# VH-VL binders against Uncharacterized protein y4jR, part 24

Target 1, 151 residues: Uncharacterized protein y4jR, of Sinorhizobium fredii (p55518)
Amino acid sequence: MKTLIVEDNPKKRASLVEYYSSEFPSDDLEVTSALISGLRVARDTKPEFIILDMTLPNYSPDENKGSRIELMPFAGREFVMRVNRMSIKTKVIIVSMFETFGVAPRLITLNSLDAELRDRYPNVFVEAVHYSQAQADWKTAIKNARLSLDR
Below, E stands for the ipSAE of ESMFold2; O stands for the ipSAE of OpenDDE; V2 stands for 0.75 times the mean of E and O plus 0.25 times the DockQ between their complexes.

## First folded at step 12 (VH-VL; framework fv_romlusevimab)

Design j1 (from y4 with heavy chain Y101F; at its last look DockQ between E and O 0.86; V2 from the best seeds 0.73)
Fold by ESMFold2, look of step 12:
Structure j1 (fold): chain C 151 residues (1-151), chain A 121 residues (1-121), chain B 108 residues (1-108)
Amino acid sequence: as target 1 above (151 residues)
Amino acid sequence: QVQLVQSGSELKKPGASVKVSCKASGYTFTDYGMEWVRQAPGQGLEWMGWINTNTGDPTYAQGFTGRFVFSLDTSVSTASLQISSLKAEDTAVYYCARDHFDLDYVAFDIWGQGTTVTVSS
Amino acid sequence: SYVLTQPPSVSVAPGKTARITCGGNNIGSKSVHWYQQKPGQAPVLVIYYDSDRPSGIPERFSGSNSGNTATLTISGVEAGDEADYYCQVWDSSDDHVVFGGGTKLTVL
């Protein structure tokens, strides 16, 4: 199985890679750290499973000069919509350290983003889950999503 | 040779239904989305929406969320548009087009020849 | 919803250069595509991604996009270029495609 992880936080990225590689050692795993680089890999390699952060920089440092790099709070939502446009067979799970996004009074919760994406992209998007070092809910969500693809 | 071949023109009465078919050849059907565009007589191009050929999930433009239904038969590489409860204002040429998506843009690189639907008493 | 504005018509003498504009708020941040449509025919993509030409489109077709205006340029205009021209963008914020109203190019 070809799986893509898109995650800009080095510690969280290492944790995701360690867990996934341990649970699914025969899977082919690719890792990127930005919205555009992640979309490029999705287009080029057509991964069957994508583990994705909600907030990502638009570009990785090696793609662009620093003055054009911007942190995108809703990059994950943009990613799912654009992957749907690619018309590839894939499943996306969002794993986020944050439970709220934006600035008051326009705060958006992870739960509302989860509901929106499930409703809009039911054949691509699986769920959005909170990442915590203290809890394993995100591990269970990743494992369940991956195992469902064996069909 | 990459082609989209549409079904023939239709003459219908108000209240009837019509199905416009769009058969793809020369490429992997499920690798590209399929777009639908309407052009009323003497008017410009109007985007109707698209269908994800991998999942079958449609997206409809504003104003096309009722009587217009996109569907697929992937076994014969065919997308279809069904219009129910036809009105005189539905008289138009209907095009299918293959989308060319790349990261952050959508262009229509291959078009069907168009299907004229005429709704007349 | 996002709006693209084109002049209804442009006239140009044979052999001269035609410029067809497509106006939109901050259109320079979007990728603009252009279609040629002759009477009774399907549209044909002539420029995509602001300035790229599909295979088979002559080099005299070119495009640019900055600020609030995209422009299709046809140099050395021929009678066979007489057609309607549409600009188009994708509004990624709501996954919607937008066409301009079209410009009739007349070669006289």
Scores: ipSAE 0.523, ipTM 0.824, lowest interface PAE 2.0, mean pLDDT 91
Fold by OpenDDE, look of step 12:
Formats: structure tokens, sequence, C-alpha cells
Structure j1 (fold): chain C 151 residues (1-151), chain A 121 residues (1-121), chain B 108 residues (1-108)
């Protein structure tokens, strides 16, 4: 199974890759670190499973092509929307270190985003889970999501 | 040849329902979304929404919720638009169009021939 | 909602150049597409991604987009170019498509 991980934090990315590769060594895994690069890979390879961060830079340093690099607090939401437009069979799980996003007074919770995306994209979006080094809930969530695709 | 072929003209009474079909051929149906556009007599093009042909998930434009339903029959590469509780103002030509999406833009590269729906008492 | 503004009509003599504008707030940051619609026919994509031409569209058709205005240019206008032309964009903020009001091109 083709899988895409989009994560800009090196430590978190390493943890995601390590866990996923360990659990699903036969899967074809590709890793990106920005919104646009992730979308490009999604378009070109049509991954069946996507592990996505909510907050991402728009471009990676290697692909900015002169564009200003900006951190997008709702990159994950936009990513799911655009992936939906691609008309590919894929499932997306969001794994975020943050519980709140945006700037006051327009702060949005991870749970709120989860509910929104489930409502808008029920056949693409799986769930949003919190990432913590101290807890393994995100591992369970990823595993369950991936295994559901084999059904 | 890539083409979209729509169902024939419809004449309906107010309050009735109509279903317009759009059959795709010459390409993989599920590789592209399907868009719906309305054009009232003598008026411009109006976007109604689109449907993901893989998942069946529809997105409706403002003003096209409730009475308008997009659906699919992937076995025959067909998208459909159903309008319920028809009104006189629903009189228009309805188009399906193939969704060409590339990261940051959406264009309609293939169009059906259109289906005229006339609602009159 | 995002709004596109087109002139209702443009007239041009045969052999001359027609320019049809499409106005929108910072439309230059969006990708603009153009459709030709002849009477009784379905629209036809003539320009996409601001300036790209689909296969089969004559080189006489070109597009540009900057600032607040996109422009469809038709050089060497022919009688067969008489039609309605619509600009269109996609709003990524809400995943909505927006059409301009359309411009009737008359060949004198």
Amino acid sequence: as target 1 above (151 residues)
Amino acid sequence: QVQLVQSGSELKKPGASVKVSCKASGYTFTDYGMEWVRQAPGQGLEWMGWINTNTGDPTYAQGFTGRFVFSLDTSVSTASLQISSLKAEDTAVYYCARDHFDLDYVAFDIWGQGTTVTVSS
Amino acid sequence: SYVLTQPPSVSVAPGKTARITCGGNNIGSKSVHWYQQKPGQAPVLVIYYDSDRPSGIPERFSGSNSGNTATLTISGVEAGDEADYYCQVWDSSDDHVVFGGGTKLTVL
C-alpha cells in the first residue's frame, strides 16, 4: 500500500516514520514536509493512506521557487479539501501536537476541526488525533486506520 | 473519444421531480470529479456544485442545497442530478462537466451537451 | 463570496483583436479559465490556467492575468468567434467555483 507522511517537525516525522515502517514494512512509504510538496506527491502517486500534520509550511526550503515560506496553521484542513478534489481513493488521518489552532479570538480546537472534517469529507478523512511523546494513542489510531483499508 | 452524454429534455409540473443523467465515456470515470452547472434562459453559467466520483461525496453551492441531489452509478459511469419540488425558476439548461483539478485550480475541460428542464403549470 | 465582473458585451470588426476582461479582487493570484459558448451549444474551454490552450483551440486565443484583471484576447477575429465568453475561478477557501457574468462578443 502506498502511504504518504506529511510532517515538518523532524522529531515527530522520525517517530511517525519509525512506527509506521515497523508496523507496515511492506508498505511503500513516501515522506514530505510541506503542504504543496505533500499535495504534489498525493497527486502523482495517489497514495491510499495519508498521515498528515495540521500545521505545515506552505513550501519546503527546496521547493519554494522564490515564494515566501509561511507556516499554515490549518494546512491539514486545506490538504484534505484539495485531496478530495483529486478524486483519488485515499484515507487521511491528522496527527497534531497541538490542541488549539489559529490566533485569538479565532482559536479552533483539534476536536472542532475533527468534527468539521468528518462532516465535510466522511469518505476521505478518518480522524484527527493528538500526538504526544508520552502517550501512544496516535500509534493506535494510525494502526487502526491503516488496517481498516485492508477490508 | 472523451465525452459526456446527458439525458433528454424534460417537461415537468411544479412540485414534481426530475433526474438528469450524465454518462461518461472515453476515460476512467472515477479519475475525475463531476461538476454541475445551471443556465437559466438568457442567463449566464451558474455553478451548482460537484461530486467526488470515487467517494460519492457531494459539495453543493449556496442556493443548491436541499432540493438538489448529486448521485453516482459507477457501474455505468453515470452521474445524476435530481431536483425535487420543482419550481418555475428551475427552468434551465443543466450541464455536467468533467472536473480538471491540478493542485490549485479547477477547470471544466469536457462538457455534456446539456439537458433542458422546463417547469410549467 | 468571490465575485467576477465581465463587460456585458464587446464588439469587434473581422480581422481585428478582441479583448474581454474579467475583474476580481486580486484575481492575479488565482488561476482563471475561459469558456466559449455559442448559441444553443454547451460551453467549450478555450483557455485554462490563465494562458494555456486546450488541444484544438486556435493560437488566436490567448489569456493573461495580473492584478485585478484577467483578459481573454482573440486576435484576427472571425465570424465564427461570435459567442458568449465566461471567465471562471476556483476559490480554495470554501472549495467553490465562480463564473463571471459572461460577455457577448459580436463580430461586426
Scores: ipSAE 0.858, ipTM 0.931, lowest interface PAE 0.6, mean pLDDT 95
ESMFold2 (binder alone), look of step 12: mean pLDDT 93; pTM 0.949

Design j2 (from y4 with heavy chain Y101W; at its last look DockQ between E and O 0.86; V2 from the best seeds 0.72)
Fold by OpenDDE, look of step 12:
Structure j2 (fold): chain C 151 residues (1-151), chain A 121 residues (1-121), chain B 108 residues (1-108)
Amino acid sequence: as target 1 above (151 residues)
Amino acid sequence: QVQLVQSGSELKKPGASVKVSCKASGYTFTDYGMEWVRQAPGQGLEWMGWINTNTGDPTYAQGFTGRFVFSLDTSVSTASLQISSLKAEDTAVYYCARDHWDLDYVAFDIWGQGTTVTVSS
Amino acid sequence: SYVLTQPPSVSVAPGKTARITCGGNNIGSKSVHWYQQKPGQAPVLVIYYDSDRPSGIPERFSGSNSGNTATLTISGVEAGDEADYYCQVWDSSDDHVVFGGGTKLTVL
C-alpha cells in the first residue's frame, strides 16, 4: 500500500516513519514536510493512506518557488479539503502535537477540527489524534486506520 | 466521445421535488469530480457545488444547502441533483460539468446540455 | 466571498479584437478560466489556467491575468463569436468556485 507522511518536525517525522515502517514494512512509504509538496506527492502517487500533521509550512525550503515560507496552523484542514478535490481514493489521519490552534480569540481545538473534518469529509478523513512522546495513542490510531484499509 | 447527458425538462409545482440526472460516457466516471451549476432565466452562471465521484462526498456552495442533494450511481456513471421543497426561484437551467483540476486550479471542461426546471403554480 | 466583476457588454466590429475583462482582488494570484455560452447552449471552456486553450479552441482566443484583472482576448472576431463570456476562479482555501457576472459580446 502506498502511504504518504507529511510532517515538518524532524523528530516527530522520524518517530512516525520508524513506527510505520516497523508495523508495515511492505508498504511503499513516501515522506514530505510541507503542504504543497505533500499535495503534489498525493496528486502524483495517489497514496491510499496519508499521515498528516495539522500545522505545516506551505512550502519546503527545496521547493520554494519564490513564495514566502509560512507556517500554516490549519494546513491539515486545507490538505484534507484539497485532497478531496483530487480524484483519488485515500484515507487521511491527522497526528498533531497541539490541542489548540490559531490565535486568540479564535482558538480552535483539535477535537473541534476532528469533528468538522469528519462531518465534511467522512469518506476521506479518518480522525485527528494527539501526538506525544509520553503517550502511544497515536500509534494505535495509525495502526487501526491503516488496517481498516485492508478490509 | 466524452460527454455528459442530462435528463429532460421538468415542470413542477411549488413544494414538489425534482431529480436531475447526469450520465457520463467516454471516460472513467470516478476519475473526475462532478460539478453543478445553475442558471436562472436571463442570469449568469452560479456554482452550486460538486461531488467527489470516488467517495460520494458532496460540497455545497453557500445558499445550496438543505434542499439540494448531490448523489451518485456509479454503476451507471450517473450523478444526480435532487431539489426538494421547490420554489419559484428554483426555476433555472441546471448543468452538470466535469472538473478539470490541478493543485492550483479547477475548471469545467465538459458540460451537460442542461436541464430546465420550471417551478410554477 | 470572492467576487469577480465583468462588464455587462462589449461590442466589436468583425475582424477587430475584442477584450473582455474580469476584475477581482489580486486575481493575478489565482487561475482564471473563461467560458463561452451561446444562446440556448451549454457553456464551453475556451481558456483555462489563465492562458491555456482546450483542444478545438481557435488560436484567436487568448487569455492573460495580472494584478487585479484577467482578460480574454478574441482577435479577428467573427460573427460566430457573439456570445456570453464568463470568467471563473477556484478558491483553494475553501474549495469554492466563483463565476463572473458574464459579458455579452456583440459583433456589429
Scores: ipSAE 0.857, ipTM 0.931, lowest interface PAE 0.6, mean pLDDT 95
Fold by ESMFold2, look of step 12:
Structure j2 (fold): chain C 151 residues (1-151), chain A 121 residues (1-121), chain B 108 residues (1-108)
Amino acid sequence: as target 1 above (151 residues)
Amino acid sequence: QVQLVQSGSELKKPGASVKVSCKASGYTFTDYGMEWVRQAPGQGLEWMGWINTNTGDPTYAQGFTGRFVFSLDTSVSTASLQISSLKAEDTAVYYCARDHWDLDYVAFDIWGQGTTVTVSS
Amino acid sequence: SYVLTQPPSVSVAPGKTARITCGGNNIGSKSVHWYQQKPGQAPVLVIYYDSDRPSGIPERFSGSNSGNTATLTISGVEAGDEADYYCQVWDSSDDHVVFGGGTKLTVL
């Protein structure tokens, strides 16, 4: 199985990689750290499973020499939409350190983003879950999503 | 060779329904999304939305939520558009078109011949 | 939502060059595609990604895109080029396809 992790935070990325590799050692795992590099890998390798952060920089430093690098709070939402356009057989789970996004009074919750993505992309998007070092909910969500692909 | 062949023209009364089919050949159907475009008499092209042929998930343009339903039968490489509760203003030519995409763009490289739906009393 | 504007019509003499414009706010940051539609026929993609030609499209069709204007250029215009021409972009922010209103090219 081909799996892609897209995560810019080094400690969270290492944690995701360590967990996934331990649970699914025979899977082919690729790791990227930005929106556009993640989309390019998805296009080129057509992963069956994608573990994705909600907030990502648009470009990695290596891939963007002339364009402005911006941290995008809703990169995960854009990623799901663009992967859906690729018309590839894949499942996406979002694992986010944040539960709220934006600024008051227009705060958007992770749960409302989860509901939006489930409604718009029910056959690509699985769920959005909160990442915490202290809790195992994100591990359980990743495991259940991956096992569902075995049918 | 690659082609999209649509079902024949339809004459319907208001309140009826119609199903326009679009059969693909010459390529792997599930590798490309399918777009739907409407053209009312004497008017330009109007995007209606598209359907992901791998997942069956539709996306509808605003104004096409409700009475317009995209569906697939991948076993016969066919996309369909169903229009319910037909109104006179639904009179148009309906096209299917295949996605031609990359990270930076979505274009429509192959078009069906069009299906004329006429709604009149 | 994003809007593309085209002139309703353009007239050109046979053998001359036709230029059909497609206006949009910062359209130069988007990829523009062009379709030819002859009477009673489905549209045909003639230019994509601003300037690329699909197989079978003559080299006299070309495209450019910068600033707020994309342009379809047809050199050596023939009577067979009479058609409606539509520009199109994809607005990736809301996964929305936008067509221009169309330009009728008349060869006089």
Scores: ipSAE 0.481, ipTM 0.812, lowest interface PAE 2.0, mean pLDDT 91
ESMFold2 (binder alone), look of step 12: mean pLDDT 93; pTM 0.950

Design j3 (from y4 with light chain H96Y; at its last look DockQ between E and O 0.87; V2 from the best seeds 0.00; counts 0 for: pae E 2.2 > 2)
Fold by OpenDDE, look of step 12:
Structure j3 (fold): chain C 151 residues (1-151), chain A 121 residues (1-121), chain B 108 residues (1-108)
Amino acid sequence: as target 1 above (151 residues)
Amino acid sequence: QVQLVQSGSELKKPGASVKVSCKASGYTFTDYGMEWVRQAPGQGLEWMGWINTNTGDPTYAQGFTGRFVFSLDTSVSTASLQISSLKAEDTAVYYCARDHYDLDYVAFDIWGQGTTVTVSS
Amino acid sequence: SYVLTQPPSVSVAPGKTARITCGGNNIGSKSVHWYQQKPGQAPVLVIYYDSDRPSGIPERFSGSNSGNTATLTISGVEAGDEADYYCQVWDSSDDYVVFGGGTKLTVL
């Protein structure tokens, strides 16, 4: 199964890759670090499973086409929407280190985003889960999501 | 030849329902989203929303929620628009159009011939 | 909601150049598409992605987009070019499509 990981944090990315590769060694894994690069890979390879960070830079340093690199707090939301537009069969799980996003007074919780995306894209979006080094809930979530695709 | 063929004209009374079909041919139906556009008599084009032909997930434009339902029959490469509780204001030509999407743009590259729906008492 | 503004009508003599504008706030940062609609017919995509032409569209049709204005240019206008023209954009953040009000091109 073709899988895409989109994560800009090197440490978190390494952890995601290590875990996923260990659990699903036969899967074809591709890794990107930005919104646009992730979308390009999604478009070109049509991965069946996507592990996505909520907050991402718009561009990676190596793909900067003259545009300013900006950190987008809701990149994951946009990513799911834009992947949905591709009309590909894929499932997306969001794994985020943050519980809240945005700037006051317009803070949005991860749970709120989860509910929104489930409502808008029930056949693309799986869930949003919190990532922490202390808790392994994100591992279980990823595993369950991936295994559900084999059904 | 790539084409979209829509169902024929409809004459309905207020409160009735109508279902407009759009059959795709000449391409893989599920590779492209299906867009819906309304055009009232003598008016411009109005985007109604679109449906993901792979997942069946619809997105409705503002003003086209509730009474408007997008659906699919992938076995016959057909998208459908159902309008319930029809009103006189729903009188229009309804178009389906193939979604041409490439990351940063959405264009409608193939159009159906349109279906005229007339709602009259 | 995002709004696209087009002149309601443009007139041009045969053989001359017609320019149809589409105004929008920072529209230059968006991709603009243009559709031709003749009476009683479905719209036809004539320009997409600001300036690209679909297969079968004459080179007489061109597009540009910068600042707050996109422009459809039709050089060497022919009688057959008489139609309504619509500009269209897509918002990548909210996934909605907007059409302009349309411009009626009359060939004198």
Scores: ipSAE 0.882, ipTM 0.939, lowest interface PAE 0.5, mean pLDDT 96
Fold by ESMFold2, look of step 12:
Structure j3 (fold): chain C 151 residues (1-151), chain A 121 residues (1-121), chain B 108 residues (1-108)
Amino acid sequence: as target 1 above (151 residues)
Amino acid sequence: QVQLVQSGSELKKPGASVKVSCKASGYTFTDYGMEWVRQAPGQGLEWMGWINTNTGDPTYAQGFTGRFVFSLDTSVSTASLQISSLKAEDTAVYYCARDHYDLDYVAFDIWGQGTTVTVSS
Amino acid sequence: SYVLTQPPSVSVAPGKTARITCGGNNIGSKSVHWYQQKPGQAPVLVIYYDSDRPSGIPERFSGSNSGNTATLTISGVEAGDEADYYCQVWDSSDDYVVFGGGTKLTVL
């Protein structure tokens, strides 16, 4: 199985990599940290499974020399749409440290984004889950999504 | 040779339906999305939407929801457009086009020859 | 939604340079593609990604894009260049495509 992780937070990224590699040691794992680099890897390698953050910078630090790094709160939504455009066979799960996004009064919840993406991209998007070091909900979600690809 | 070959022209009455087919050859059909474009007589190009050839999920432009249905038969590398409840205003040439997606753009690099649908009493 | 504006027609003498404009708010931040459509024929992609030519398109076709204007330039215009020309962009946020209204190029 070819799997891509797109995650900009170093501690969360290490945690995701450690869990995934331990649970699925035979899978081929690629790791990136920004929206554009993640999309480039998805285009070039066509991963069957993608673990994705909702909030990402557009570019990695090396790719964005002339601008400050700006986090895109809805980068995960855009990632799913653009992967859908690639016409590749893949499944995407979003693992987010945040449960709300945007600025008042126009806040959007992770559950609302989950519902939107399931409705709009039912054959690409699996679910969005909250990440916490103290809780294992995201591990269970990743495992269930990955195992569903074996059927 | 990469090409898209569309079904022949159709003459229909109002209220009927029509199915325009678009057969791809010379490339892996499921690697590229399929776009649909309408051109009414003497008018410009109007984007109708596209279909993901891997998942079968369509996206319809505003104004093309309801009576317009995109579909696939991947076993014969064919995309289809069905138009129901035909109206005189549906008289147009309908094109399929292969999308050329690369990260931050979508262009239409290969076009079918077009299918003229004429709706008249 | 997003609007692309083209002049309805442009006339140019043979051997001269034709410039066909495509106006849009901040179009310079988008990738612009150009299609040639001769009477009774399907459109043909002649420029993509602002300035790139597909194989088989002569180098006298070129493109540029900055600010609020993209331009298709055809140098050494020939009678065979008479056609309608359309610009096109894609909105990555909502996944929709926009064509300009088209420009009829007349060689006289």
Scores: ipSAE 0.485, ipTM 0.812, lowest interface PAE 2.2, mean pLDDT 91
ESMFold2 (binder alone), look of step 12: mean pLDDT 93; pTM 0.954

Design j4 (from y4 with heavy chain T59Y; at its last fold request DockQ between E and O 0.93; V2 from the best seeds 0.86)
Fold by ESMFold2, fold request of step 20:
Structure j4 (fold): chain C 151 residues (1-151), chain A 121 residues (1-121), chain B 108 residues (1-108)
Amino acid sequence: as target 1 above (151 residues)
Amino acid sequence: QVQLVQSGSELKKPGASVKVSCKASGYTFTDYGMEWVRQAPGQGLEWMGWINTNTGDPYYAQGFTGRFVFSLDTSVSTASLQISSLKAEDTAVYYCARDHYDLDYVAFDIWGQGTTVTVSS
Amino acid sequence: SYVLTQPPSVSVAPGKTARITCGGNNIGSKSVHWYQQKPGQAPVLVIYYDSDRPSGIPERFSGSNSGNTATLTISGVEAGDEADYYCQVWDSSDDHVVFGGGTKLTVL
């Protein structure tokens, strides 16, 4: 199975890679750190499973050509929409360190984003889950999502 | 050759329903989204929405979230538009068009020939 | 609510150059596509991604996009170029397609 991780935080990325490689050592794993690089890999390799951060920079430093690098709070939502346009068979799980997004008074919760994405992209998006070093809930969510592809 | 062939033109009375079919050939149907565009007599092009041919999920433009239904039959590479409770204002040419997507854009690279739906008393 | 504005008509003599404009707020940051629609026919893509030509479209068709204006340019205009021309963008933030109102090119 080909799986793509899109994550800009080095410690979280290492934790995701370590867990996934341990649980699914036969899967082909690719890792990127920005919205646009992640979309390019998804287009080119058509991964069957994508583990995605909600907040990402638009570009990595080494791919920036004149565009300003911005941290995009809702990059994960945009990623799902664009992958849906690619017309590829894939499943996306969002693993986020944050439970709220945006600026007051227009704050959006991770749970409301989860509901929106499940409603709009039911055949691409699986769920959004909170990442914590203290809890294993995100590990269980990743494992269950990945195993569901075997059914 | 890559082509989209639509069903024939229809003359309908108000309150009836119509189904416009769009059959694809010459490419892998589920690899490209399908767009629907309306053109009323003497008017410009109006985007109605699209359907993901891989998942079957439809997405409607504002104003098309009621009586208009996109659907698929992937076994015969066909997308369909159904319009219920037809009104005179639904009189138009309806086009299907194939997505040409690449990261930063969606363009419509192949168009069906159009289906004229005429709604009159 | 993104809006594309086109002139309703453009007239040009045979052999001359036609320029059809498509106005939009910061349209230079978007990818613009152009369609030709001859009377009684379906639209045909003639320019995509601002300046790229699909296979079979002659080199005399070209496109540009900067600031608030995209332009379709047809050099050496022929009678067969007489058609309606539409510009189009995709707004990725809402997954919404927008067409311009169309420009009727008359060759006289």
Scores: ipSAE 0.735, ipTM 0.890, lowest interface PAE 1.1, mean pLDDT 92
Fold by OpenDDE, fold request of step 20:
Structure j4 (fold): chain C 151 residues (1-151), chain A 121 residues (1-121), chain B 108 residues (1-108)
Amino acid sequence: as target 1 above (151 residues)
Amino acid sequence: QVQLVQSGSELKKPGASVKVSCKASGYTFTDYGMEWVRQAPGQGLEWMGWINTNTGDPYYAQGFTGRFVFSLDTSVSTASLQISSLKAEDTAVYYCARDHYDLDYVAFDIWGQGTTVTVSS
Amino acid sequence: SYVLTQPPSVSVAPGKTARITCGGNNIGSKSVHWYQQKPGQAPVLVIYYDSDRPSGIPERFSGSNSGNTATLTISGVEAGDEADYYCQVWDSSDDHVVFGGGTKLTVL
């Protein structure tokens, strides 16, 4: 199964890759670190499973875009919307280190985003889960989501 | 040859329902979203929404919720638009169109020939 | 909602250049597409992604987009170019498509 990980944090990315590769060694895994690069990979390879960070830079440093690199707090939401437009057979899980997004007084919770994305993209979006080094809930979520695709 | 072929013209009474079909050929149906556009007589193009041909999930523009239903029959590469409780103001040509999506844009590169729906008492 | 503004009509003599504008707030940051629609026919994509031409579209058709205005340019206008032209964008913020009001091009 083709899988895409989109994660900009090196430590978190390493953890995700290590875990996923260990659990699913036969899967074809591709990794990127930015919104646009992730979308390009999704477009070109049509992965069946996507592990996505909510907050991502728009571009990676290696991309030759004259555009200014900026961190997008809701990149994950945009990613799901855009990948939905691709009409590809894929499932997306969001794994985020943050529980709240935005700036006060307009803070949005991860749970709120989860509910929104589930409602709007029920056949593409799986769930949003919190990432913590101390807890393994995100591992369980990823595993369950991935295994559900084998059915 | 890539093409979209729509069903024929319809004449309906107010309160009736109509189903417009759009059959795709020449490409993989599920690889492209299907868009719907309405054009009232003498008026411009109005976006009605689109349907994800892979998932079957429809997305409706404002003003086209409730009585308008997008659906698919993937076995015959066909998208359909159903309009219920027809009103006189629903009189228009309805188009299906294939979306060409590439990350930051959506263009309609292939169009059906259109289906005229006339609602009159 | 995002709004696109087109002039209702443009007239041009044969062999001359027609320019049809499409106005929108910071439209230059969006990708603009153009459609030609002749009477009784379905629209045809003539320009996409601001300036790209689909296969089969003559080089006489070109597009540009900057600031608050996108422009469809038709050089060497022919009688067959008489049609309605619509600009269109996709708003990624809410996944909505928006059409301009259309411009009737008359070839004098």
Scores: ipSAE 0.927, ipTM 0.961, lowest interface PAE 0.5, mean pLDDT 96
ESMFold2, look of step 12: ipSAE 0.603; ipTM 0.842
ESMFold2 (binder alone), look of step 12: mean pLDDT 93; pTM 0.947
OpenDDE, look of step 12: ipSAE 0.849; ipTM 0.928
ESMFold2, look of step 13: ipSAE 0.586; ipTM 0.834
ESMFold2 (binder alone), look of step 13: mean pLDDT 93; pTM 0.948
OpenDDE, look of step 13: ipSAE 0.859; ipTM 0.931
ESMFold2, look of step 14: ipSAE 0.702; ipTM 0.870
ESMFold2 (binder alone), look of step 14: mean pLDDT 93; pTM 0.950
OpenDDE, look of step 14: ipSAE 0.861; ipTM 0.931
ESMFold2, fold request of step 20: ipSAE 0.671, 0.697; ipTM 0.872, 0.878
ESMFold2 (binder alone), fold request of step 20: mean pLDDT 93, 92, 92; pTM 0.947, 0.948, 0.947
OpenDDE, fold request of step 20: ipSAE 0.889, 0.889; ipTM 0.942, 0.942

